# Ledger of designs, part 1: VH-VL binders against q869s5r1519to1633

Scores and structures below are computed, not measured.

Target 1, 115 residues: q869s5r1519to1633
Amino acid sequence: YILVAEDNDINIKVVVRQLEKLGYTAIVGINGLKALEIIGSFPICLILLDCQMPQMDGFTCSTILRQIEPTGQRIPIIAMTANDSKDRCFEVGMDDYLSKPVRVDRLQKTLSDWI
Unless a header shows other numbers, all headers, positions and changes below count from the first letter of the chain; antibody chains aren't numbered by Kabat.
F, E and O are the ipSAE of ESMFold2-Fast, ESMFold2 and OpenDDE, as the mean of both directions, binder to target and target to binder. V2 is 0.75 times the mean of E and O plus 0.25 times the DockQ between their complexes.
[cut] stands for letters that were removed.

## First folded at step 5 (VH-VL)

Design t6
Fold by OpenDDE, look of step 7:
Structure t6 (fold): chain C 115 residues (1-115), chain A 120 residues (1-120), chain B 108 residues (1-108)
Amino acid sequence: as target 1 above (115 residues)
Amino acid sequence: QVQLVQSGAEVKKPGASVKVSCKASGYTFTDYYMHWAKQAPGQGLEWIGEINPNSGDTKYNQKFQGRVTMTRDTSISTAYMELSRLRSDDTAVYYCARESYEWLPYFDYWGQGTLVTVSS
Amino acid sequence: QIVLTQSPGTLSLSPGERATLSCRASQSVDSSYLHWYQQKPGQAPRLWIYGASSRATGIPDRFSGSGSGTDFTLTISRLEPEDFATYYCQQYGKYPFTFGQGTKLEIK
């Protein structure tokens, strides 16, 4: 299972379709808070985290996730960003990033690198 | 090569129903969302709705909500759009269109269109 | 819903001339989700420009797209006879997906 934190319906649809094509099942959280709630309910092996979301953005979500994760149970967090805020992504504990809109070939490579 | 082949023209009376088919080939049918669009004579395009051929999940334009039903038969790679309670302003060419997902979502392939004429 | 208004409704030009087609949105649209389609009589629409400024496969470089926010433009630098058709803009950023009413590019 891959957690997808994204608030845009179109982005969700596309990324979910891409993940399904690649053989993964997506669990969707519409913001950072919802993403945090999902983590304990599903065996998530990777998180695709939009940097900008209402209520709780990806940066805050990532920060919290890194604070509460058990020792030895680090889940890869991949930032999804429309701008070049790569440095900030890494500062809050994200492991990698994908430029939005997400390309399926880039997604495939990223999943291969981290899963 | 990717092809979408639609059923032939239909002539219906007001109040009747019409079911248009769209047979896909040249790709994995269940991998791509299928959309339907309406084009009245001499007019622009209007989005009707979409279907996920894998799950069967649909989303419709509210304008058509309650009168449109989209289905699919994965065994023959065919999508269907049924429009009920037809009226004269339903007269139009109806298109099926595939949605890309590799990067940006757009309609990359279209059926040839199906003319539906509603007249008393 | 997002309303796309195209202008002009009809554009009459001669081969060799420059064509400028406008598409205005009632609210901001991400450029990634603004597309253009070409349609000729008796044919289905065909993807022409995607993401506001990217040419679809096989589309000549005399076609270009630009714009952001609420204002988008399709430009044909030098019209060829086969370019005379109706062009539609479309937004794919918000349900329901919507099209402009089209600009008919006809030969003068």
Scores: ipSAE 0.888, ipTM 0.952, lowest interface PAE 0.6, mean pLDDT 96
Fold by ESMFold2, look of step 5:
Structure t6 (fold): chain C 115 residues (1-115), chain A 120 residues (1-120), chain B 108 residues (1-108)
Amino acid sequence: as target 1 above (115 residues)
Amino acid sequence: QVQLVQSGAEVKKPGASVKVSCKASGYTFTDYYMHWAKQAPGQGLEWIGEINPNSGDTKYNQKFQGRVTMTRDTSISTAYMELSRLRSDDTAVYYCARESYEWLPYFDYWGQGTLVTVSS
Amino acid sequence: QIVLTQSPGTLSLSPGERATLSCRASQSVDSSYLHWYQQKPGQAPRLWIYGASSRATGIPDRFSGSGSGTDFTLTISRLEPEDFATYYCQQYGKYPFTFGQGTKLEIK
């Protein structure tokens, strides 16, 4: 399963259809709190995490995930950003980034690097 | 090459229904959302709804909710739009349109349109 | 629902003139999800500009798009006879997806 944490319905539609085309199954969390619930309930192999969401943003979500994860069991977290905020993403423990709107060829390459 | 070929023009009476088909070729039908739009005579375009041909999931413009049903048959790469309880203001050209998925979502290919005329 | 209002409704110009077509949204639209289509009588619409400013394949560079937020513009620097058609803006940023009512660009 790939967790998509994103609050915008159109952005969700875009990235989920791209994942399905590439042969992946997506689970959607509409904010950081929902994303945390899903990680605890489903076998997630990679997270696509929007950095800016209401209630709990992606930076806070990533920080919490890195605090609670078992040693040696690290789920790749890929930031989805509207602007290139690469340094901020890596500071909170994200592993890579994708600029929005996400292109399917860039998504495929990023997934191949981390899965 | 990508083609969307729609069924022929129809004349219907008020209260009837119409089912317009859109046959796709030149691409993998299930990879791309299909949309439907209405264009009344001399008027602009109005989005009716969409279907994911892979799952069959639909979403409709609230204006048409309850009167429209979108389906597909993946074995013949064909999408359908059925509009029921027809009224005179349903007289229009109806288009199917394919949505791109590789980059930005826009309608990259359109069917030729199907004229539906509702008159007594 | 996001309402797209195009102006003018009809624009009468001669070949060689510059055309400016406006599309105003009732609320902000991410420019990545704002598109323009051209339609000639008896034909289906054709994608012309996508993401507010990017020309579709085969579209001449005399066409340019710009804008963000609520205000978007399609500009044709020097009109050719084949450019006379109706142009629609369309937003894909929020359900239901909507089109502007169109600007008919006609020969004066």
Scores: ipSAE 0.608, ipTM 0.851, lowest interface PAE 1.3, mean pLDDT 90

## First folded at step 9 (VH-VL)

Design w2
Fold by OpenDDE, look of step 10:
Structure w2 (fold): chain C 115 residues (1-115), chain A 120 residues (1-120), chain B 108 residues (1-108)
Amino acid sequence: as target 1 above (115 residues)
Amino acid sequence: QVQLVQSGAEVKKPGASVKVSCKASGYTFSDYYMHWAKQAPGQGLEWIGEINPKSGDTKYNQKFQGRVTMTRDTSISTAYMELSRLRSDDTAVYYCARESFEWLPYFDYWGQGTLVTVSS
Amino acid sequence: QIVLTQSPGTLSLSPGERATLSCRASQSVDSSYLHWYQQKPGQAPRLWIYGASSRATGIPDRFSGSGSGTDFTLTISRLEPEDFATYYCQQYGKYPFTFGQGTKLEIK
């Protein structure tokens, strides 16, 4: 299971289809808060996290996730961003990034690197 | 090669229903959303709705809500659009179109169109 | 819904001339979700430009797309006889997806 945190309907639809094509099942959270709720409910092996979302953005979500995760259990967090803010992503504990709009070949490589 | 082949022209009376088919080939049918569009004679294009062939989930333009039903048969890679309570302004060419998702979402392949004529 | 307004409605030009087609949106559209289609009489639409500025496969380089926000343009640098058709812009950024009313490019 891959957690997708994204608030845009079109982006959600596309990324979910990409993940399904690659053989994964997506669980969608429409903001950072929802993403945090989902982490405790499903066996998530990787998180695709939009940096910009309403109520709670990806940066805040990542910070909280790294604070509450059990010792020895680290889930890869991949930032999805339309901007070139790589440094900020890594500062809050994200492991990698994908530029938006997400390309399926880039997504495939990223999943291969981290799962 | 990707192909979308639609059913033939239809002539219907007002109040009747029409069901148009779109048979896909050359790709994995269940992986791509299928869309439908309407084009009245001499007019532009209008989006009707979409279907996820894998789940069967649909989303319709509110203009057609309550009269349109989109379905699919994955065993034969065929999508269907049914329009009920037909009226004269439903006369149009109807197209099915595949949605790309490898990067940007757009309609990359289209059916040849199906003319539906509604007249008394 | 997002309304796309194309101008002009009809454009009469001769082969060899430059064509400029406009598409204006009632609200901002991400360029990634603005596309153009070509349609000839009796045929289905065909993807022509995607993401505002990318040519679809097989589309000659005399075609170019540009724009952002609410203003988008399709340009044909030097018209060929086969380029005379109707061109539609389309937004894929918000439901419901919508098309412009089209610009008919006809031979003068």
Scores: ipSAE 0.900, ipTM 0.956, lowest interface PAE 0.5, mean pLDDT 96
Fold by OpenDDE, fold request of step 11:
Structure w2 (fold): chain C 115 residues (1-115), chain A 120 residues (1-120), chain B 108 residues (1-108)
Amino acid sequence: as target 1 above (115 residues)
Amino acid sequence: QVQLVQSGAEVKKPGASVKVSCKASGYTFSDYYMHWAKQAPGQGLEWIGEINPKSGDTKYNQKFQGRVTMTRDTSISTAYMELSRLRSDDTAVYYCARESFEWLPYFDYWGQGTLVTVSS
Amino acid sequence: QIVLTQSPGTLSLSPGERATLSCRASQSVDSSYLHWYQQKPGQAPRLWIYGASSRATGIPDRFSGSGSGTDFTLTISRLEPEDFATYYCQQYGKYPFTFGQGTKLEIK
C-alpha cells in the first residue's frame, strides 16, 4: 500500500493508475491532515506527498509524521512538487522527490529505490 | 497495435434507448480509463463521461446525467455507452477514447465513431 | 465549466504559408492539461499536441504548440496539403473536460 496525499482530482486519478500499473494499491488523502489520519490504518510502505495542499501542506505533514514516527519504523516520504523546492523537502524529513506531473517511469524508479 | 472498434450506426425513435459498444484490443483494457464524446453534425466535440474499466466507477458530464450509463465487460475488453430517452438533438457521432496515464492524461486513441440518428 | 474559444473559426491559407491557431480559456488551465487534436472529414479526432507544446508521436516538426494560463497557440510553420483539417483544443484540468469549437483550416 502506498499513501498518496494530493488534493487535485486529475493528479490523483493519474497517480493512482500509475501505481496500480506498477502493482501497488493507493490510499488517497486529500490533504496533509487526512494523510495523518490514514497513516497507521494501513500497512503503508511509502508516502507520496504533494508539497502544496489546502488545510495542511506536505511540509507540515512531513514534519508531523517524523515527530510521531515510532523508532525503527521509518516510512519513505517522497515529495511531489511542481517547483524546485527539493531543499525544503529534505529539511522537513522527506527522503526524495518527484517532479509534477509525475511520469510513470520516474515513479517506478523511485519506488524501486525506496521500497 | 491499439485499436478501438465501435458498433455500427443506429437509427432510433424519440424516447428510445441506444447502446453503443467499443471493443478494445492491443493493450490491457482494465488499465486505462475509457471516455465517450459526442459530435453533432457539423459541430465540435463534447465530453460525455468516463469509466474506470477495473472498478466500473463512472463520472458523467452533468448535461447527460440521468440519461447516460457507461458499463464495461472486461472479459471481452468492451466498453458500452447507453443513452436513454433519446431526442432529436442526440443525433450525433459518438466516440470512445482511451485516456493515457503514463504521464499526462489525454485521449491517445479513438474509436472510429458510431452515428446515432434520432428521428420520428 | 471551462470554456475554450478558438479563433479564427475558419482559416483559409495556401500550402507553404504559416498558420496560427488560437485557443483561449475562460479560466487558467495548467499547460500540462491543454491538448490539441486534428480531425479530417469522416474520421475520428487524432491527438496532435499534448501538454500545450509536445508533439504526439509521428507529428511533423512543422507543428508547434505554445502558451500558458488562458492563451494557447498552435502554429504550422509551412503548410502541407495534408495539414488542412479541423483542429480542436481541449482542457483536461477540470471536470467536465471541454473542447474548443474548432478551427477549420481550409485551402485557399
Scores: ipSAE 0.907, ipTM 0.959, lowest interface PAE 0.5, mean pLDDT 96
Fold by ESMFold2, look of step 10:
Structure w2 (fold): chain C 115 residues (1-115), chain A 120 residues (1-120), chain B 108 residues (1-108)
Amino acid sequence: as target 1 above (115 residues)
Amino acid sequence: QVQLVQSGAEVKKPGASVKVSCKASGYTFSDYYMHWAKQAPGQGLEWIGEINPKSGDTKYNQKFQGRVTMTRDTSISTAYMELSRLRSDDTAVYYCARESFEWLPYFDYWGQGTLVTVSS
Amino acid sequence: QIVLTQSPGTLSLSPGERATLSCRASQSVDSSYLHWYQQKPGQAPRLWIYGASSRATGIPDRFSGSGSGTDFTLTISRLEPEDFATYYCQQYGKYPFTFGQGTKLEIK
């Protein structure tokens, strides 16, 4: 499963379709809190994490995940964000970055690097 | 090579239903959402709804909710839009349109349009 | 629903002139999801500009799009006879998806 943490209906629709085209199964969390619940409940191999979400944004979610993750069980976290937040993404333990709106060819490349 | 071919014009009485088809070719039908739009004579475009051909899931503009049903048959790469309880202001050209998802979602290919005339 | 208001409703110009078509949204629209379509009489719409500023395949460079937030513009630097048509802006950022009412660009 690839976890898509995103609150925007259109972004979710597009990214899920892109993932399906690339042969992956997506599970969606509409905010950071839901993303954390899903990680505890499903075998997630990679997280696409929107940095701007209501209730719990992606930066906070990444910080918490890195604090609670079991040693040696690091799930790749790929930020979905605007250009002006690259530095912050890496500061909170995200592993890579995709500009929104996500392009399928860039998504494919990023996934191949991390899965 | 992508092509969307719609069924022919129809004339209906008020209160009847119409079902318009949209046959797709040149791409994997189930990979792309199909949308429908209305254009009344001399007027602009109005979004009716969408269908995910893979799952059959739909989402409708609230204005048409309760009167529109969108379906598809993946075995023949065809989408359908049925509009019930027709009234005179349903007279319009109805278009199917394919949604791109490789990057930005937009309507990249359109059917030729189907004129539905509702006359008493 | 997001209302897109295009102005002017009709724009009468001669070939060689510059055309400026406006699209104003009732609330902010991510420019990535603001698109323009061209439609000629008896034909289906055609994607023209997407993401506010990117030209669709085969669209001449005399067409340019710009804008963000609530205010978007389609500019044609030097009109050719083939450019006379109706242009619609469309937002894809929020359900229900909506179109502007169109600007008819016609020969003066």
Scores: ipSAE 0.678, ipTM 0.870, lowest interface PAE 1.4, mean pLDDT 91
Fold by ESMFold2, fold request of step 11:
Structure w2 (fold): chain C 115 residues (1-115), chain A 120 residues (1-120), chain B 108 residues (1-108)
Amino acid sequence: as target 1 above (115 residues)
Amino acid sequence: QVQLVQSGAEVKKPGASVKVSCKASGYTFSDYYMHWAKQAPGQGLEWIGEINPKSGDTKYNQKFQGRVTMTRDTSISTAYMELSRLRSDDTAVYYCARESFEWLPYFDYWGQGTLVTVSS
Amino acid sequence: QIVLTQSPGTLSLSPGERATLSCRASQSVDSSYLHWYQQKPGQAPRLWIYGASSRATGIPDRFSGSGSGTDFTLTISRLEPEDFATYYCQQYGKYPFTFGQGTKLEIK
């Protein structure tokens, strides 16, 4: 399962279609709080995490995940950013990034690096 | 070569229903959302709704909710749009259009259009 | 819903002239989801500009798009006879998806 944490309906639709084309199953969390609940309930192997979301943004979500993650169970967190803010993403424990709007060929390469 | 071929023109009376087909070729039909749009004579384009051919899930413009039904048959790569309780202002050309998802979503291929005339 | 207002409604120009077509949105639209289509009589629309500024495959470089927020522009630097058509802007950023009413670009 790949967790997609994103609140925008159009962005969700496109990324889920891209993941399905690449052979992955997506689970969607509409904010950081829902993303945390999903991680506790489903076997997530990678997280695509939008940096800006309501209730709990991606930076806060990543910080919490790194604080509570079980030893030896580090899940790759890939930021989805509207601009190139990669330094901030790595500071909060994200492992890589994708520029929005996400291209399927870039998604494929990034997933191959982390899965 | 991606092609969307629609069914032929229809003349209907008020209160009737019409079902327009859109046959796809040149790509994997179930991978791409199909949309429908209306263009009344001399007017612009109006989005009617969409269908995910893989799941059959639909979303409609609220203006058409309750009168429109979109379906598909993946075995023949064909999408359908049915409009019921026709009235004179439903007279229009109806288009199917395919949604891209490889990067930005836009309507990359369109059917040739189907003229539906509603006349008493 | 987001209303797209195109201006002018009709633009009468000669080949060789520059054309400027405007699209104004009632709410801010992410430029990645603002597209332009060309339509000739009796034909389906064709994708022309996507993401506000990117030309679709095979579209001549005399066409350019720009804009952000609520104001978007399609410019044709030097009109050719085949460019006379109706142009529609479209937003894909929020349901329901909407089109402008069109700008008819006509000769003379």
Scores: ipSAE 0.656, ipTM 0.866, lowest interface PAE 1.5, mean pLDDT 91
Fold by ESMFold2, fold request of step 11:
Structure w2 (fold): chain C 115 residues (1-115), chain A 120 residues (1-120), chain B 108 residues (1-108)
Amino acid sequence: as target 1 above (115 residues)
Amino acid sequence: QVQLVQSGAEVKKPGASVKVSCKASGYTFSDYYMHWAKQAPGQGLEWIGEINPKSGDTKYNQKFQGRVTMTRDTSISTAYMELSRLRSDDTAVYYCARESFEWLPYFDYWGQGTLVTVSS
Amino acid sequence: QIVLTQSPGTLSLSPGERATLSCRASQSVDSSYLHWYQQKPGQAPRLWIYGASSRATGIPDRFSGSGSGTDFTLTISRLEPEDFATYYCQQYGKYPFTFGQGTKLEIK
């Protein structure tokens, strides 16, 4: 499963369609809190994490995940960001980033690098 | 080349139903959401709803909820929109439109339109 | 529901003039999901500008789009005879998807 943490219904729809086209199965969390619940409940191999979400943004979610993750069970976290905040993404433990709006060819390349 | 070809014009009486078809070619039909829009004579465009051809899942504009049914037949790459309990203000051109997903979602291809006239 | 209000309703100009078409949203719209379509009589709409500012394939560079939040603009720097049509803005950011009522650009 690839976890998509995103609050916008349309962004979710597009990214899920892109993942399906590429042969992946997506599971969706609509905010950082839901994303953390899903990680604890499903076998997630990679996380696409929107940096800006209500309740708990992606930066806070990544920070918490890196604090609570078991040693040796590091799940790749790929930031989805519109503002090119690369430094902050890496500071909170994200492993890579994708510029929004996400293009399917860029998504494919990034996934191949981490899966 | 991507092409959407709609069924021909229809004349219906109030209270009847109409089913408009949209046959797709030039792409993998089940990969792209199909949308329907209404344009009353001399008026602008109004979104009716969408269907995911792979799953058959639909979402409708609340204005049409209860009167519209969208279906598809993937074996012949055809989407359908059925509008029931027709009224005179349903007289309009109805378009199908394909949603892009490789990058930004927009309506990249449109059918030629189907005029539905509801006789008084 | 996000209401898109286009201004003016009808814009009467001569070829060679600059046209400015406005689209205002009742609430903020991600500019990536704000699009413009052109429609001529008897034809289906055609994608013209997408993502607020990107021209669709084959659209002349005299067309430009701009804006963010609630205010979006389509500008035609120097009108050609083929540009006289109705233009619709459309938001794809939130269900239900909505169109503006249109701006009819006509020859003065």
Scores: ipSAE 0.590, ipTM 0.837, lowest interface PAE 1.6, mean pLDDT 90

Design w2
Fold by OpenDDE, look of step 9:
Structure w2 (fold): chain C 115 residues (1-115), chain A 120 residues (1-120), chain B 108 residues (1-108)
Amino acid sequence: as target 1 above (115 residues)
Amino acid sequence: QVQLVQSGAEVKKPGASVKVSCKASGYTFSDYYMHWAKQAPGQGLEWIGEINPKSGDTKYNQKFQGRVTMTRDTSISTAYMELSRLRSDDTAVYYCARESFEWLPYFDYWGQGTLVTVSS
Amino acid sequence: QIVLTQSPGTLSLSPGERATLSCRASQSVDSSYLHWYQQKPGQAPRLWIYGASSRATGIPDRFSGSGSGTDFTLTISRLEPEDFATYYCQQYGKYPFTFGQGTKLEIK
């Protein structure tokens, strides 16, 4: 299972189809708070985290996740960003990034690198 | 090669129903959303709705809500659009179109269109 | 819904001339979700430009797309006889998806 944190319906639709094509099942959280709820309810092996979301953005969500995760149980967090704010993503504990709009070939490579 | 082949022209009376089919080939049918569009004679294009062939979930333009039903048969890679309570302004060419998802979402392949004529 | 207004409705030009087609949105549209289609009589629409500025496969480089926000443009640098058709812009950023009313490019 891959957790997708994204608030845009079109982006959700596209990324979910990409993940399904690659053989994964997506669990969708429409913001950072929902993502935090989901992570405790499902066996998530990787998180795709939009940096910009209402109520709680990806940066805050990542920070909280890294604070509460058990020792030795690190889940890869991949930032989804429309800009080049790569440094900020890594500062809050994200492991990698994907430029939006997400390309399926780049997604596939990223999943291969981290799962 | 990707192909979308639609059913033939239809002539209907007002109040009747029409069901147009769209058979897909050259790709995995269940992986791509299928859309339908309407084009009245000499007019532009109008989005009717979409269907997820994998789950069967649909989303319709409110303009057609209550009169349109989209379905699919994955065993034969075919999508269907049924329009009920037909009226004269439903006369149009109806297209099925595949939604890309490899990067940007757009209609990358279209059926050849199906003319539906509603006349008393 | 987002309304796309194209101008002009009809554009009459000769081969070799430059064509400029406009598409205006009633609200801002992400350029990633603004597309152009070409349609000839008796045929289905065909994807022409996607993401405001990317040419679809097989589209000649005399075609270019530009714009952002609410104003988008399709330009043909030097018209060829096969370019005369109707062009539609389309937004894929918000439900319901909508098309412009089209610009008919015809031979003068």
Scores: ipSAE 0.894, ipTM 0.954, lowest interface PAE 0.5, mean pLDDT 96
Fold by ESMFold2, fold request of step 11:
Structure w2 (fold): chain C 115 residues (1-115), chain A 120 residues (1-120), chain B 108 residues (1-108)
Amino acid sequence: as target 1 above (115 residues)
Amino acid sequence: QVQLVQSGAEVKKPGASVKVSCKASGYTFSDYYMHWAKQAPGQGLEWIGEINPKSGDTKYNQKFQGRVTMTRDTSISTAYMELSRLRSDDTAVYYCARESFEWLPYFDYWGQGTLVTVSS
Amino acid sequence: QIVLTQSPGTLSLSPGERATLSCRASQSVDSSYLHWYQQKPGQAPRLWIYGASSRATGIPDRFSGSGSGTDFTLTISRLEPEDFATYYCQQYGKYPFTFGQGTKLEIK
């Protein structure tokens, strides 16, 4: 399972289609709180995490995940972000990034690097 | 190459239903959302709704909610749109259109259109 | 829903002239989700410009798109006879997806 944490339903539709085309199964969380709930309930191997979400943004979600994750069980977190947030993504424990709107060829490359 | 071929023109009476087909070729049908749009004579385009061919899930423009049903048959790569309780202002050309997903969603391929005429 | 208002409704020009077509949205639209289509009589629409400014495959470089927020423009730097058609803007940023009413570009 790849967790897609994203609040915009058009972005969700497109990214889920891209993941399905690439042979992956997606689970969607509409904010950071829902994303954390899903991580605790399902076997997630990688997280696509939007930096800007209501209730709990991606930066806060990443920070919390890195604090609570079991030793030696680091799930790759890939930011979905505008260019102006890249340095902060790495500061909060994200491992890579994709520029929004996400391109399927870039997504494929990033997933191959981390899975 | 990608091609969308729609069923032929229809003439219907008010109160009837019409079902328009859109047969896809040249790509994996289930990978791409299919959309339908209406163009009344001399008028612009109006989005009717979409279907995910893989799941069959739909979303409709509220203006058509309750009168439109979109379906598909993945075994023959065909999408359908049925419009019920036809009125004279449903007279229009109806188009199917494929949604891209590689980067930006837009309608990259269109069917040739199906004229539906509603007359007494 | 987001209403797209195109102006002018009809634009009458001669080949060789510059055309400027406007699309105004009732709410801000991410330019990535603002698209333009060309349609000639008796034909289906064709994708022309996507993401406000990117030309679709095979579209001549005399066509350019620009704009952000609520105001978007399609420009044709030097009209050719084949450019006379109706042009629609379309937003894909929020359901329901909507089109402008069209600008008919016709020969003077």
Scores: ipSAE 0.640, ipTM 0.859, lowest interface PAE 1.6, mean pLDDT 91
Fold by OpenDDE, fold request of step 11:
Structure w2 (fold): chain C 115 residues (1-115), chain A 120 residues (1-120), chain B 108 residues (1-108)
Amino acid sequence: as target 1 above (115 residues)
Amino acid sequence: QVQLVQSGAEVKKPGASVKVSCKASGYTFSDYYMHWAKQAPGQGLEWIGEINPKSGDTKYNQKFQGRVTMTRDTSISTAYMELSRLRSDDTAVYYCARESFEWLPYFDYWGQGTLVTVSS
Amino acid sequence: QIVLTQSPGTLSLSPGERATLSCRASQSVDSSYLHWYQQKPGQAPRLWIYGASSRATGIPDRFSGSGSGTDFTLTISRLEPEDFATYYCQQYGKYPFTFGQGTKLEIK
C-alpha cells in the first residue's frame, strides 16, 4: 500500500492509475491531516506527499510523521512538487522528490529505489 | 496497436434507449479510464463522462446525469454507454476515447464514432 | 464549468501561410491540462498538442502550442494542404472536462 496525499482530483486520478499499473494499491488522503490519520490504519510502505495542500501541507505533515514514527520504523516520504523546493523537502525529513505532473517512469524508478 | 472499435449506427424513437459499445484492443483494458464524448451534427465536442474499467466507478457530466449509464465488461475489453429517454437533440456521433495516464491525462485514442439518430 | 472560447470561428488561408488559432478559458487552466485536437470531416478527433506545447507522436514540427493561464495559442508556421481541418482545444484541469467550440481552418 502506498499513501498518496494530494488534494487535486486530476492528480489523484493519474497517480492512482500509475501506482496500480505498477502493482501497488493507493490510499488517498486529500490533505496532510488525512494522511496522518491513514498512516496508522494501513500497512503503508511509502508515502507520496504533495507539498501544497489545504488545511495541512506536505511540509508540516512530513515534520509530524518524522516526530511520531517508532524507532526503526521509517517509511520513505517522497515529495510531489510543482516547483523547485528540494531543499525544503529534505529539511522536513522527506527522502526524495518527484516533479509534478508525475511521470510513470520516474515514479517507477523512485519506487524501485525506496521499496 | 491500440484500437477502439465502436458499434454501428443506431436509429431510435424519442423516449427509447440506446446502448453503444466500444471494444478495446492492443492494450490492457483495465488500466485506462474510458471516456465518452458527444458531437451533434456540425457542432463541437461535449464530454459525457468517464469510467474506471477496473472498479467500474463512473463520473458523469451533470448535463447527462440521470440518463446516462456507463458500464464495462473486462472479459471482452468492452465499454458501454447507454443513454435513455432519448430526444431529438441526442442525435449525434458518440465517441469513446481512452485516457492516458503515463504522464499527462488526455484522450490519446478514439473510437471511430457511432451515429445515433433520434427521430419520430 | 470552464468555458473555452476559440477564435476565430473560421480561418481562411492558403497553403504556405501562417495560421494562429486562439483558445481563451473562462478561468485559469494549468498548462499541463490544456490540449488540442484535430478533426477532419467524417473522422474522429485526433490528439495534436498536449500540455499546451507538446506535439503528439507523429505531429509535424510546423505545429506549435503556447500559452498559460487563460490564453492559449496553436500556431502553424507554414500551412500544408493536409492541415486544413477543425481544431479543438480542451481542458482537463477540472470536471466537467470541456472543449472549445472549434476553429475551422479552411482553404482560401
Scores: ipSAE 0.908, ipTM 0.959, lowest interface PAE 0.5, mean pLDDT 96

